# Designs tried in a protein design chat: VHH binders against Uncharacterized AAA family ATPase y4kL. Part 1

Scores and structures below are computed, not measured.

Target 1, 330 residues: Uncharacterized AAA family ATPase y4kL, of Sinorhizobium fredii (p55530)
Amino acid sequence: MARGELMKKLLASYGRDEDFRAVAEQIIDEEEKKNNRVLARTLRKTLEAGPQRTQSAPKALAPLIPFPEAAADFVERIEPEHNRNDIVLSAANVRVLLGLVKEFRRADEIRQHGLKVRSKMLFCGPPGCGKTLCAEIFAAELGLPLFRVKLDRLISSYLGETATNIRKTFEFARKQPCVLFFDEFDALARTRDDSGEHNELRRVVNSLLLFIDNMQPKGFLIAATNLDRSLDAAIWRRFDEVLWFDRPEAAMIGRFLKLKFKNVPVAFDPARNSAALEGYSFAEIERVCTQAIKAMIIERRKQVQERDFNRALQDEARRRAGQARLAPMI
Positions, changes and structure headers below are counted from each chain's first letter, unless a header gives other numbers; antibody chains are not in Kabat numbers.
F, E and O stand for the ipSAE by ESMFold2-Fast, ESMFold2 and OpenDDE, each averaged over both directions (binder to target, target to binder). V2 = 0.75 x the mean of E and O + 0.25 x the DockQ between their complexes.
[cut] stands for letters that were removed.
Atom coordinates printed by the task and the answers are left out, and those that the model quotes come from them; centres of patches stay.

## First folded at step 8 (VHH)

Design s10 (from u9 with G55S; framework vhh_7uia_1)
Fold by ESMFold2-Fast, scan of step 8:
Structure s10 (fold): chain B 330 residues (1-330), chain A 121 residues (1-121)
Amino acid sequence: as target 1 above (330 residues)
Amino acid sequence: QLQLVETGGGLVKPGGSLRLSCVVSGFTFSSYDMAWVRQAPGKELEWVSSISGYSGSTYYEDSVKGRFTISTDNAKNTLYLQMSSLKPEDTAVYYCAAGYSRDFWESYDYWGQGTQVTVSS
């Protein structure tokens, strides 16, 4: 159909949300058919994001949520330092996260129909691949406060205690929208598999898993693990979604390098080095970029030279070799 | 130069099966995350399934879990969606999409023309 006819239909659908979206989708489809994919993508993104942007979490100013004094030793509030432009995610992970955002913003309607909202996520993958950063950005985009749980201190604090005491400590997270983030969750997986552990430690672990099963957060519960191969199936089945954070492929590396050098003049094409960085985590790649930028600053140059990048890469490769040599056989 | 072409759509009765194919040209297939996204008449775009080009991990929308299977044949540069136990509410135009996003709103960079699937008695 001609653009003018579709535009007339779009304006005529004012006040009728279903009709408006139907016509808007038709316009997007027509642009896609004409190979105007950038425009089609932009329109699609705008249409999908519109209601969600205006319906961000109640009190979008990340309210001050009080928690018990006893929890202060192992619960820390994280203030967001990053936004969506600081992360490179797989399309699969983006699609899952978008679905979770949509359900969260319509949570009351979903619950009124007697249905449960997805609220528990397990982030799996090697260290430095964006698990913690993703949790931070996800919470920030929803306007929710992020609380990090120091699992080792929590376990030590609750040796000899019951599941009821653990539940009472985290009651604040049940009453108010927030993101509760458990880092180093593979520590629980090792304890489950370790037949040599003390009975009290196993009891605390089982109490925490029971807490996760029974908790219905107002916001989200996220756990992150370094992809422990011994991870018990009983553990990951407790989560609504499992997201995989793999080491980046060359194309993702190229985009990440462009993002890291976006505000810094460079004398070379950073994407030329994408293949050389295959097998590196995002954290390792970021260290290379940071060291190259520091070299420019220290030497009082106006741009990062390829030799600065190559030296930083050599230093990171040496660091990786040293860590691999000292690590136990995986 | 980069192109996605979907085939395999058609008319099918409830409970039937269809296999959608998406032939990819102009880039290294395994370098991209691939997805199937559908749009029913009068509705918004709905993500159906995706597969990671790097890890091979697969993901599904809840309404299609157990009924649809996404897969790839890297030698043929082809993405598949095997659909079984089809329902009238599965009626939609199905799009093949490729890309990777740097944020939550830019999910896919490249899209096919779409293929119509109609489930009716």
Scores: ipSAE 0.000, ipTM 0.141, lowest interface PAE 13.2, mean pLDDT 75

Design s11 (from u9 with S52T; framework vhh_7uia_1)
Fold by ESMFold2-Fast, scan of step 8:
Structure s11 (fold): chain B 330 residues (1-330), chain A 121 residues (1-121)
Amino acid sequence: as target 1 above (330 residues)
Amino acid sequence: QLQLVETGGGLVKPGGSLRLSCVVSGFTFSSYDMAWVRQAPGKELEWVSSITGYGGSTYYEDSVKGRFTISTDNAKNTLYLQMSSLKPEDTAVYYCAAGYSRDFWESYDYWGQGTQVTVSS
């Protein structure tokens, strides 16, 4: 059914709870068929929660505008697999993200006063500390589609091309509320070749930065980089907010361990091992948890034992030492 | 399971002080992140302050920072909110909340019944 017809039926069902729910289910199903699964999920959550927990639904149920075929090698749509209960964030990052959500909800009112809405974020920190997961969950919670851009592939694709084509390629993101996520933003720092290729790379990089400057997203633009406080100030100034995803402290590690073992029987308190994991990324800690669970399964036990965890931790420590050995730092 | 019971609410004049207490029952109180969340009449729930179960790191909403202090007594399984320099805008029902981890919207698995704080002259 066409969106206009469904909206008409929804209005006609006012005051009839069964009819209203039936039409709401049709709208949700239609959004799923249009591949607006994040919106469909948000609408279903709202319907199931009832009136008292209802958040403002998007004013228009517009169909998703796809990215052009030419961008398929470096742009992908990410379907949400995770929710708010799958991530541990610092209080500082939660506070910033909540502030951005509040501005987004009141964007029209803010713009009517001649003020800009914060919409551009830079996620900084070492790999495996939750940057990509945070972008996915943030988009899912707002009911916005998430488009991930592999920046290294984009730069390679635009070598020898006109810089103005970058702006045209991302026009789809300007015309709809969405989260545009530039992964591996470190690729911009790799313009250090002293060959003739250096001039072309610099041109593409400058075009991307100009695109970021001129982009006025209806939702959000997020860039993620493994660079920390050494990041060029010229990059920072292009973003409304910079969020730091550092390796977790003991308290965050304890919460993460509880989260990873919440659905798995354990014979010990995992959080008591938080101090031993200081200096590890969330990805490294997840590997320790996963290996401990696998050991339980392989040995046909019904619960994870502390010895499984300790062995997994020792193996991860050896992996870290091996990485330092295999990648000489000169 | 974790059960939360708040006390300490009441009527105070602007500039006054109150201390809210939340007694929790549960085996691993210190493993939970604890929070105070308030709701003014006709308004949405607003996160006020939280404290982590490990390390005791404290966090505050900007409007209450410097005026409110969150603390725990693990031996008594009690969470506190010391409120000073109270303003009429602080009038709300204050809820104690607990969870394994905080999320983007300060959602928690366990909630108390709430205690009323009224700031008026």
Scores: ipSAE 0.000, ipTM 0.221, lowest interface PAE 11.7, mean pLDDT 76

Design s12 (from u9 with G53S; framework vhh_7uia_1)
Fold by ESMFold2-Fast, scan of step 8:
Structure s12 (fold): chain B 330 residues (1-330), chain A 121 residues (1-121)
Amino acid sequence: as target 1 above (330 residues)
Amino acid sequence: QLQLVETGGGLVKPGGSLRLSCVVSGFTFSSYDMAWVRQAPGKELEWVSSISSYGGSTYYEDSVKGRFTISTDNAKNTLYLQMSSLKPEDTAVYYCAAGYSRDFWESYDYWGQGTQVTVSS
């Protein structure tokens, strides 16, 4: 075999320990055949002594990067507790998020052509439909720290140093690659509806929107709101992408049920219940699955029974009805 | 331009084996994650298996785990699906797909025309 061909195979095997050793052994054998005994012996010693096997252990998260102490009351670092197998997304949302990941990884090349990289997202939809989970998993996939801004607390402390704290938060995000996540962004709509009260609060809201407009983060800015089609155009126009997190359709429910029961034996077809769960949020469906699994464990059975699932579904339906009773009718 | 061409489908008896091949052209093979997706008569598309562009990390649908094996031959720009212990339920059109999932969101940008697999006595 030509030496150049073996060298190409060796380089192509980089990062694949077994393949690398197989090609290295071929190179050593080829030198033996050429009566290059000294080189063959030297290569064998080098291969045997080689660097210790490095397992792909999860990389330690970058050291906690603190926001300024003044911002500590309304900014929180979220540690990743979930992976991509814990979420079901619509095809449309997957397409957008994948495009954003591609642009981020090629950001320097895009900027060299004088183009901007998409970095601002608005997540819209009812509670429990995966907005916060998506932001967490997105940040984890990119290897970026996730910082959650408690927008309600930030807005409620508008007096005094709030404008300074907002500025420091955005300056920090601009200097360091991270995902800055604004939860409960619908608080902005509520404050704008106030009739002449809390003029200072309205000014803080307007300042926040201006910071979002002018910010070029070294990672991403994500805002999440429970508002849907009623969202003010002045708000969503400030974002590069708007993603909709609706209550799941039957097909997505089927995928979610399969995901939640992946490592748990089930004596029935959970997907048969997909239609019965239409109108439920992912959080509600997860509670049903979790309750059914807990019933199996408590009763010391080997499989989740259909009766466990049906009881959990009935309990969740009753919980939902109870919550509706506590909310004012409109 | 980018092309994916599947071959290897056909009729097979239950318990039999088939190997599907997907020849890829028009892009750097190692730059894309590859997958097999099937569609049974009257059913929606179902993801079967995928392999990452680095190191060959493989993923399988639970119903095919232990029976199907996904692999690549980078020198031939070819993706394979070795199917064993075939069941009537495996009857479907099998599609080859490529994209930048990178072991995250399973979204594929490019698809082949499909190859029919029929498992019947």
Scores: ipSAE 0.000, ipTM 0.193, lowest interface PAE 12.9, mean pLDDT 75

Design s13 (from u9 with G53P; framework vhh_7uia_1)
Fold by ESMFold2-Fast, scan of step 8:
Structure s13 (fold): chain B 330 residues (1-330), chain A 121 residues (1-121)
Amino acid sequence: as target 1 above (330 residues)
Amino acid sequence: QLQLVETGGGLVKPGGSLRLSCVVSGFTFSSYDMAWVRQAPGKELEWVSSISPYGGSTYYEDSVKGRFTISTDNAKNTLYLQMSSLKPEDTAVYYCAAGYSRDFWESYDYWGQGTQVTVSS
C-alpha cells in the first residue's frame, strides 16, 4: 500500500490496539521493502516500547484496555518492571514458552487450518520460584498487557454469582489480546475438596472452573498454584500446558547469582556459592543477594565481599530454620 | 537439516575491523531471529547482537553499541556482523545462532561451530 493509505489506516485504527498494531507492522514492513532500515528500526523500537512515552515516565501509564468497576477489587493491571535478565528458567519451561510465543505469532495461520492455538497455562511449584515473575516477563515479551486476578478476593466477591456473570466481568480479556493471570489458584483447589457442604462458595468455584473451560482468550490465561501437595489431575487437564517451577538446581542458581550481581562489583565469583544454596527458592536467593548488596552500600565499600554474602546466607538459613521449627506447632 | 557456518574470524590489531559472515541452510532464513553470541577464554557465553526475521529490527549489547553492526542478505541467506574499533576485550569465539525469540537466545536450538576473533598487537 501507498504511504498515505497506510497512514490513514493507522489513524482510523485509533482506540483499536490490535488493528493499530497490524497497520503499524504494515508500515514497518513497507519501510523495510523500501530499504529504509533506519526508519523501520526506529518505528519498530517505538512500537515495541508500547503505549509508554519516555518523556512521561514519572507518571504511571494506565493500560488502554478498560475493565469493569465490579472487577476493580480483585483485578489489578500490572506494568512490567522486569525483563528477561531478571529471571532464570529451566530448559523445559523455556522450550514450552518459546513454542507458545511462536504459535501466538502465527495464530491466524493455525486457525485457518482448523487447529486450536494453545492459550491456557498452569504454573505449578512452591512459592518464590518465579511463577508470577514468569507471567509478567512472558506478557512483556509478547507486548501484551498483564491483568492479575486475586482469586481469594474474586471468590469472596462473587458469592451467589453465576458463570454468566463471571464471564461478563472478564469479557474485556476476549475483546483484546492480553494475559489474564489467576494467582493463588490453589485456593480454588482447596474449596473444591470441601465435601459435604453445598454452599455458595462451592457454586462460585464451579462457575470459575466453567469460565476457564469456556474461555477463548485472544491472548493467554495463566493460573499459578503452589504445589506443596498432590494436585487434582482433573484441574490441570483444563489447561493446554502445565509448567513446573521447582526450587533451582546448582546450574540455575549459578546463573541467577550472576544475573543478580551483573551491575554490582563483586570481589568473588558468586557462582561458586551455588552448592551452598541448593534447596533454596529463587526468592530466598534474591533476598541473600539483596542483603549482601545493602551491606556493601551501608559500609561504604566499592564492591560486595564474600563475607557480605556469607553473612546474608547465614541470616537466611537462620530464618529458614525458624520457619521449620514453627511449622509443626499445634 | 538446519546448518549455520561462520567465517571471517582472524587476528586483528586494536582499533581494527573485521566482518563475520554466517551462511544459513536448510530453512528460510528470514523466518528466525538471528543472533551473534561470543565466548571469551574462560568466560561464559555472552549475547552480542540480534536481528529480527525481516531484518528491520536490530539489538546490541551496550559494550558493542556504535562499534558493531548486524545485518542480513536474505537473497544469500547470510547474516553479517561488521565489527569496528575492536578492543582486546572483544577477543572471543563468535557463534551464529537461530531461534524464535531474541530474549531467550540461550535456548536457541541452532548454533554454528564458531569463528575465532583475536584482538592483539
Scores: ipSAE 0.000, ipTM 0.217, lowest interface PAE 14.5, mean pLDDT 75

Design s14 (from u9 with G53S S57Y; framework vhh_7uia_1)
Fold by ESMFold2-Fast, scan of step 8:
Formats: sequence, structure tokens, C-alpha cells
Structure s14 (fold): chain B 330 residues (1-330), chain A 121 residues (1-121)
Amino acid sequence: as target 1 above (330 residues)
Amino acid sequence: QLQLVETGGGLVKPGGSLRLSCVVSGFTFSSYDMAWVRQAPGKELEWVSSISSYGGYTYYEDSVKGRFTISTDNAKNTLYLQMSSLKPEDTAVYYCAAGYSRDFWESYDYWGQGTQVTVSS
């Protein structure tokens, strides 16, 4: 069968798992026959991993375990809205994350040899540099549910609690493969660093750190912090891996601009502005791109013009200057 | 339609040099991030090097830095990998790949058939 016919058949098998797998096997076999052996192997690995890692609740043998109602104030399930095309990562971070994915997929074999599997990660770096987005995409690629913990609310809710009580609340995450994501973890780190804090707050902080030490997740525990220079060594040493999410360099900015304008006609080369965007976070760069696209739509043009981009960049620069002036001196 | 064809592989002695070429047809390769990925016998795929479609930024796996150079010739729609100071550990099938993100090379959209590089005395 021609490749176009196989692709058409694959799309037609949507919702029919047996048919989907049969057609996917035919596509893999066709690539093998064409001597595209690397692609054939990559597709086979994806096919073998994908269905078993995807989340489909109604037909699952073991249904998803929900978090307790008492935890609803500070735990929420995040539904993925993004895919690999929405993120640009450093080579170093990609290498670590791929290594973790490989260990996770072969966890049973590794444990049979008496070795530990890496499961705890700390994401460090300034806001808007992809930490939360990375956790979301990582969970989605593995087919694992993502649970976000709101640390400020958790700390307030657990005044006077012990590590045992915190563990009981999070047993739902230990009993199933999932990603447990602690956002704004630097709030906890700053509270611990201040010896003048109320005794109850310090007790909750110490109980949570002890919980992290003793938790053995079936999936992953990820914490994200904006700290980079003042991070206490006692905190990051509790994690198997520490990943740094810095503001992007020119090369990463160029890739990001290409991704953001992939489906939008552009009358200029956005990459020539990569140097001008150095020092900006991914979130700030995305705002510039979004504003430039909106200008095209509002003015009823068919292409984003360089002046649309330059105006959006100027507006973002003014916004940055205004926010910097309002921030307290450190 | 879209095709990637690698050439330039062969047998070379340790310390020698080879230049791999990948001719791209069916699209303007300057619109894609391009990469070289290798697979040694009995081992997994290993990303070697990438070049971005914007600004021509180059990236290398740590084990090949200073020894390999990735480059393009836009007029010829060709990607190159200049390999020097070759080691027995560099023995592998080398693949040319094209996609939209260097960071997720395993999901690259297009792959060539590969070219064998053997480093032995």
C-alpha cells in the first residue's frame, strides 16, 4: 500500500485500538522495507510505549485514584493543553529528561537488579522560563496524570501538622503512577531560611521536607523554584536531578520565534531580532509574538510586518521597565 | 516527495577524517532544524549534532565537541558533518534528520536511510 493510503487508513481507525495498531504496524513495516530502519525502530518504540502510557479512564483496569476532598484547596489536576511544539529546552535539560524517561520505562528491570530509579526533580530558574510548561509536557508524553500543589495554601492548611499527616494526604500520588508538581517551591525555601518565622510554619516546612525525603513515587515528584543564587544546599540535595531553566540565549530565541510564527505568514525574518530579545523570558517573548499577530489581525493584514513586531517589542520593554521600577530593591 | 540521502561513509583508520553529506529534496531545508544522529551496533540512537534554521546556530554532543563540525550549503540544499580525529567509538550508522525543534530530535519529521562509518585499523 502507498504511504498516503496507509496514513488515511490510520486516521480512519481513530477510536478503534486494534485497527489503529494494525495500521501502525503496516506503516512501520513499510518504513523498514524502504530501509528507513531508524525511523521504523523509533515508531515501533513509540507505538509500544504510547498506548500503555496514555490515560483513558473508562476502560482502565485500575481507575485513577483521586486526591482527598480535604486537599481540594491546595491540590488540582492539570489537563494538558500543550505539546512538544510549545516548548524550547536546553540540550542539557533534554538529555536529563530523556534519561529519566528511559529509566521510567525500564523501572521494573532496574529495580530487579537492586538499583534505584530516579524520580525526584527540582526545576530552578526565573519565572516565565518554561518550568511549569515542561512539567505539563513531560507528564503528557509519559501518559501520566499531573497534580499541582499550591504551596502557600498547603502551608496555611497544615499548620501544626506532622510529616505523617502530610504523607496520608498525598498517599493517592504514591499509589499510582503520576507526576506530583510543587509549584513556587521557593516560598517554602524562604520560609525555612528565616529563623525568625513562627514555630508552626517552621514545623510544617520541616514536615514537608521530610515527606519529600521519604516519598517513593511510582512516577515523579517535581518541585519548581525561582531561586538560583540563594538555594539552600539542604533542599536541592533531596532531589535526584536539578534542572536549570535560564532565560534563553539567542539560538533558543531563534527556535522559539520559528515555533511561534510557524502557522502565521510573516513578511520579515523574526530571527534577526534574536539579539534584541536577549535577557527576555520565554513568557515575555511569547507576549511580543502574540501582540504582533493581534496587530496583523486588527489591521486586517495577511502578514505580520516588521513594524508590528517592533511595536510589540517596544511595548514589552516599557512593561518590563515599569515592573522593575515597582519591584522592591533586593 | 521529501527525501534525505546520506553519502560519504566508509572505512577509516583511527585519527582519520571523513565528511558526510546529506542532500535534501522536496523542501527547502533552510526551513528546518537539521541533525545528525548515529547508532552503534547493539546500542540506542545517539544524537550527534544539530544546526538551527535560524542563524545557523550549531550544537554538539559532548563526546564529539572539537572533533566534528556541522554545516550547510543552502544553494545545494546539503547538510555536512566534517569528522576529524575519529575514534573506534565513532563506528556507527549515521542518519540525517529534519524537524522543527532540535530539543525533541526523536520526533523529527524526516529521516534518511543512513550511511555506515567504520573506524578500525
Scores: ipSAE 0.000, ipTM 0.208, lowest interface PAE 16.2, mean pLDDT 76

Design s15 (from u9 with S50A; framework vhh_7uia_1)
Fold by ESMFold2-Fast, scan of step 8:
Structure s15 (fold): chain B 330 residues (1-330), chain A 121 residues (1-121)
Amino acid sequence: as target 1 above (330 residues)
Amino acid sequence: QLQLVETGGGLVKPGGSLRLSCVVSGFTFSSYDMAWVRQAPGKELEWVSAISGYGGSTYYEDSVKGRFTISTDNAKNTLYLQMSSLKPEDTAVYYCAAGYSRDFWESYDYWGQGTQVTVSS
């Protein structure tokens, strides 16, 4: 789109919040496509930090093609609650994600050369290591709506149904730029490995894999699985990229602790505790930080003490031990 | 107080080399991601290169790949940008930047005052 046309639309949208934001986002998108990332970042920060910071998210979001009512049991739209400041990623994952963003921003130019744009990602790793959070933040940064698919519910709903119905159900995602996120994707691997599964269940699984193969998303398709090195090659080969979300190493833990305490005064160096947190997921580390901050607030102190952190760490260790001793459904 | 001070800029002939330095103070150097960002006369800010604080992984803008090298000296709390095969289009004010965390846009919270690099015969 010509910049003169975008500027004209921006001025014409003065006093019309939804129209103004839509045009402003188009301008930001164009700047990102032109390698003006600092300008694009500044413009987005200005847009987000404007008068709407005192308001909750706009009630009327940009018009979207809704998913069919038949899909309501296993598809939901996720509203972003987190931003770039809530995640720490490995350098390898940052490189891949930045590459995907660049291809997306230049998709029309790439397609004009007869080349395909990378759009399918598989997120692998243990729970609580940022897979779902990464998908949410990735979608938010690109300005794309995020639709989460509850895979176990999808498989159950399509048991005995035709493969054609799966394609029809997801046509809404093909018709618009969006992020389609399949959570608990390891359900497919368990189904394929279990010799006791019946023919109908395997048929639904095969139909879904065929859907993934044939889908040409305007945005992205992301699948997340708790499986790692045991994942069937027939599954991960269907994706353009596979990203590994491992439990953080000491250096990443140090960065995460600095991030979580960035806006909170502390009387100690949180990074000195990085070694003690090795083997913990980001979710577990966040719980420790949150409990330490709550202790400061409850005791009416103006800074987190190291003993607050150590007590929270002990409490999290007890939680882990207790959870391991509980029955699976309790 | 966190400060970033750039030095090493100057006038260089096309095809020449120049090394920029950024001395950082007020924080543990390896705890931050560091970057070089430039602004050419009459142009927008352009990200040039970055180095990860926790892994030392390096990243480059396509136009400078193979010509520029980003590095750190943790003992001196100094970030470097070694520039070679300089072109007139590399003429810009170069800024040193630092941040607590990396994200999809390589956000940085702290910036230096900048150092001028002019490539002209």
Scores: ipSAE 0.000, ipTM 0.184, lowest interface PAE 12.3, mean pLDDT 76

Design s16 (from u9 with S50G; framework vhh_7uia_1)
Fold by ESMFold2-Fast, scan of step 8:
Structure s16 (fold): chain B 330 residues (1-330), chain A 121 residues (1-121)
Amino acid sequence: as target 1 above (330 residues)
Amino acid sequence: QLQLVETGGGLVKPGGSLRLSCVVSGFTFSSYDMAWVRQAPGKELEWVSGISGYGGSTYYEDSVKGRFTISTDNAKNTLYLQMSSLKPEDTAVYYCAAGYSRDFWESYDYWGQGTQVTVSS
């Protein structure tokens, strides 16, 4: 059929941007001629957006929020590249995040009743389990700019500085709604007894914690740490909500695999591999999926084969073993 | 291939109880997050309750918490909503919904046809 021939041409143009675009526009034109205007417009917008655009991302940049040049070495603006379809979250985390969104949207009404709006979150869990991605998607869904703060660099930059300078550096976050994301919050756990440098580091850490206590953001303050449930109670009590990003269980892995292979032909059921991936982080699982897809492309196959997936999994297992050898023996 | 069929709606007096059922076919029940969403006449869709395919965790809107209970029977591939202490404000068409990671924004990929619940004296 005409549609079958166009679909065949579209698949054959895979990896050839100009050919792909020409066939895609021909399909859009055929839908327009069939009086399927809504579908034709949707397809055209999707094609126009390109592979690096997210549907939920802001279409135009909001007026830029400037921040001090002194902060440039440890504060960066993150442009959204992902949307809610790129993440798998636990039901508990979804429930909390939805509550925060609803509270934010009704913030003026809540404040008029003399009540506080939740604005400070702590994201806890091992690396690669979606903490940074969640902050990015959360900010994008709310239409708020995201500023990432590398805590380790911040602390180093403020050694010998006064506590007042931390507040001044982050005044921009109080003036306009935004998400301020403190990455590598684990740096707080590095303040332990041994030398004069530790005294200066402790002063900066205490000044930062005081800043977090006294800050009233118009949007949100999010901190991310790898400390899990071993985190000092004095730290987590400073936040309105604590979200736990654990390594995924089989059901979440199954959803994640279906998500990663949604637009890629596969000759096997990826979800059958969920049990084999228990103990892996989302980042590790994504690397397995990416390597399997690359193998399909390199070998010019039409489908990801189970052998492509199994080899990628074996390679990731070897990478994990290599990383374990680089860790200090306890 | 995937189908959701709701039953159990009807007319009930204020303070009464009803149990809604959603029979699921065409997929593995535990692979999806499931929800109940309602729509009152002339109003927008309102999310009521959800249950996770991950660990079976349950969650509720404040207006129904303590009155409604969501549960599953994996052997029967069925989702339930036990409704008690019903109010006239609970009058709506109740939909069963299923989704994956898009639940972040109350997004669900699959919906049933709905079942009518009327609470009137």
Scores: ipSAE 0.000, ipTM 0.203, lowest interface PAE 13.2, mean pLDDT 76

Design s17 (from u9 with A35S S50A; framework vhh_7uia_1)
Fold by ESMFold2-Fast, scan of step 8:
Structure s17 (fold): chain B 330 residues (1-330), chain A 121 residues (1-121)
Amino acid sequence: as target 1 above (330 residues)
Amino acid sequence: QLQLVETGGGLVKPGGSLRLSCVVSGFTFSSYDMSWVRQAPGKELEWVSAISGYGGSTYYEDSVKGRFTISTDNAKNTLYLQMSSLKPEDTAVYYCAAGYSRDFWESYDYWGQGTQVTVSS
């Protein structure tokens, strides 16, 4: 049924509890079938709780935690815009994340037995393979606020500062459950010069690593780094878990293509193109899908044609070739 | 205090039928979405079926639609999975879980110990 018809039925069921529940269940079922299960789960919890309850959906329950104004240049609160239908994860990564969620939910009991709860993750992999998206969705699923730290800006802001000042800045994240996400963590290894700024940068890096070692978050600390950069064993050992975000294999590409074309009619089987996309990042594959959909819209067609997809793939291959030619100049 | 106990697994021939049961204790059964999740030898976990805590709406993985039926008996606090037209590919350890997630992104609140289903000629 059309959305307008379902909304009419919902409004018409006002004052009829059984009819209201039946229509609400139908709406939830429609979201469920669209693989929009975060929304479906949220709607189910809302329906079960009723309007009189203080308990609300995970997204609505995420607290608005203030952070120091001085940190505004390098700390950003990320509002969840994506759900798990926007990401494809390896089964290995899903298992680790589920284990962390279970420990988080039982954290007080684990700590009461004198044991440590796993709370620090390192996300490794090339750009565009879902590291930042995963952190956003993980925080959203737990109903925790997500704070992204721009490491290059933090380092610049703390040149000449002490480890104590860095710790004080992030005290807001320690006091309440949240996800603190350090993006571009490989920026810590960027400096190669013998300048005075290089020496101060090294001190800030050491202070940050010490802060990570000593921090005991009530929620999670996540750091993300590119796998194509050198990875010091001393860095990854500081984390409870290391998750690998590699370029997707054919099976994951097939799932991703089906996900991206779920709400768009296609005149071909997108999954049959999985092999042609091996070696591409999820970001590159998404760009191909987006360009194919745009071609359909511009030409006023009702279906994405395979030629639209093939043209978008050729255009992306050209972009990759251009980037490869420029890489030696970096 | 919350416990899920699966039974009913075993060896069946292709085309055969088998019924799995999950006895739930320690919480109000009807307030939870309940799922069956399986893991084949050397493979990852796969969501199979779910039943809603509201109205009893049922959901199935495409590969089992028309062959499997999920149901509940609220009086016995028991979840069932009726499996028919079984294939060798259905060979797996089947788990009862409180919650619903088709891609395992969302956490299942509670899991059973699992029951082995083997389909062989």
Scores: ipSAE 0.000, ipTM 0.167, lowest interface PAE 14.3, mean pLDDT 75

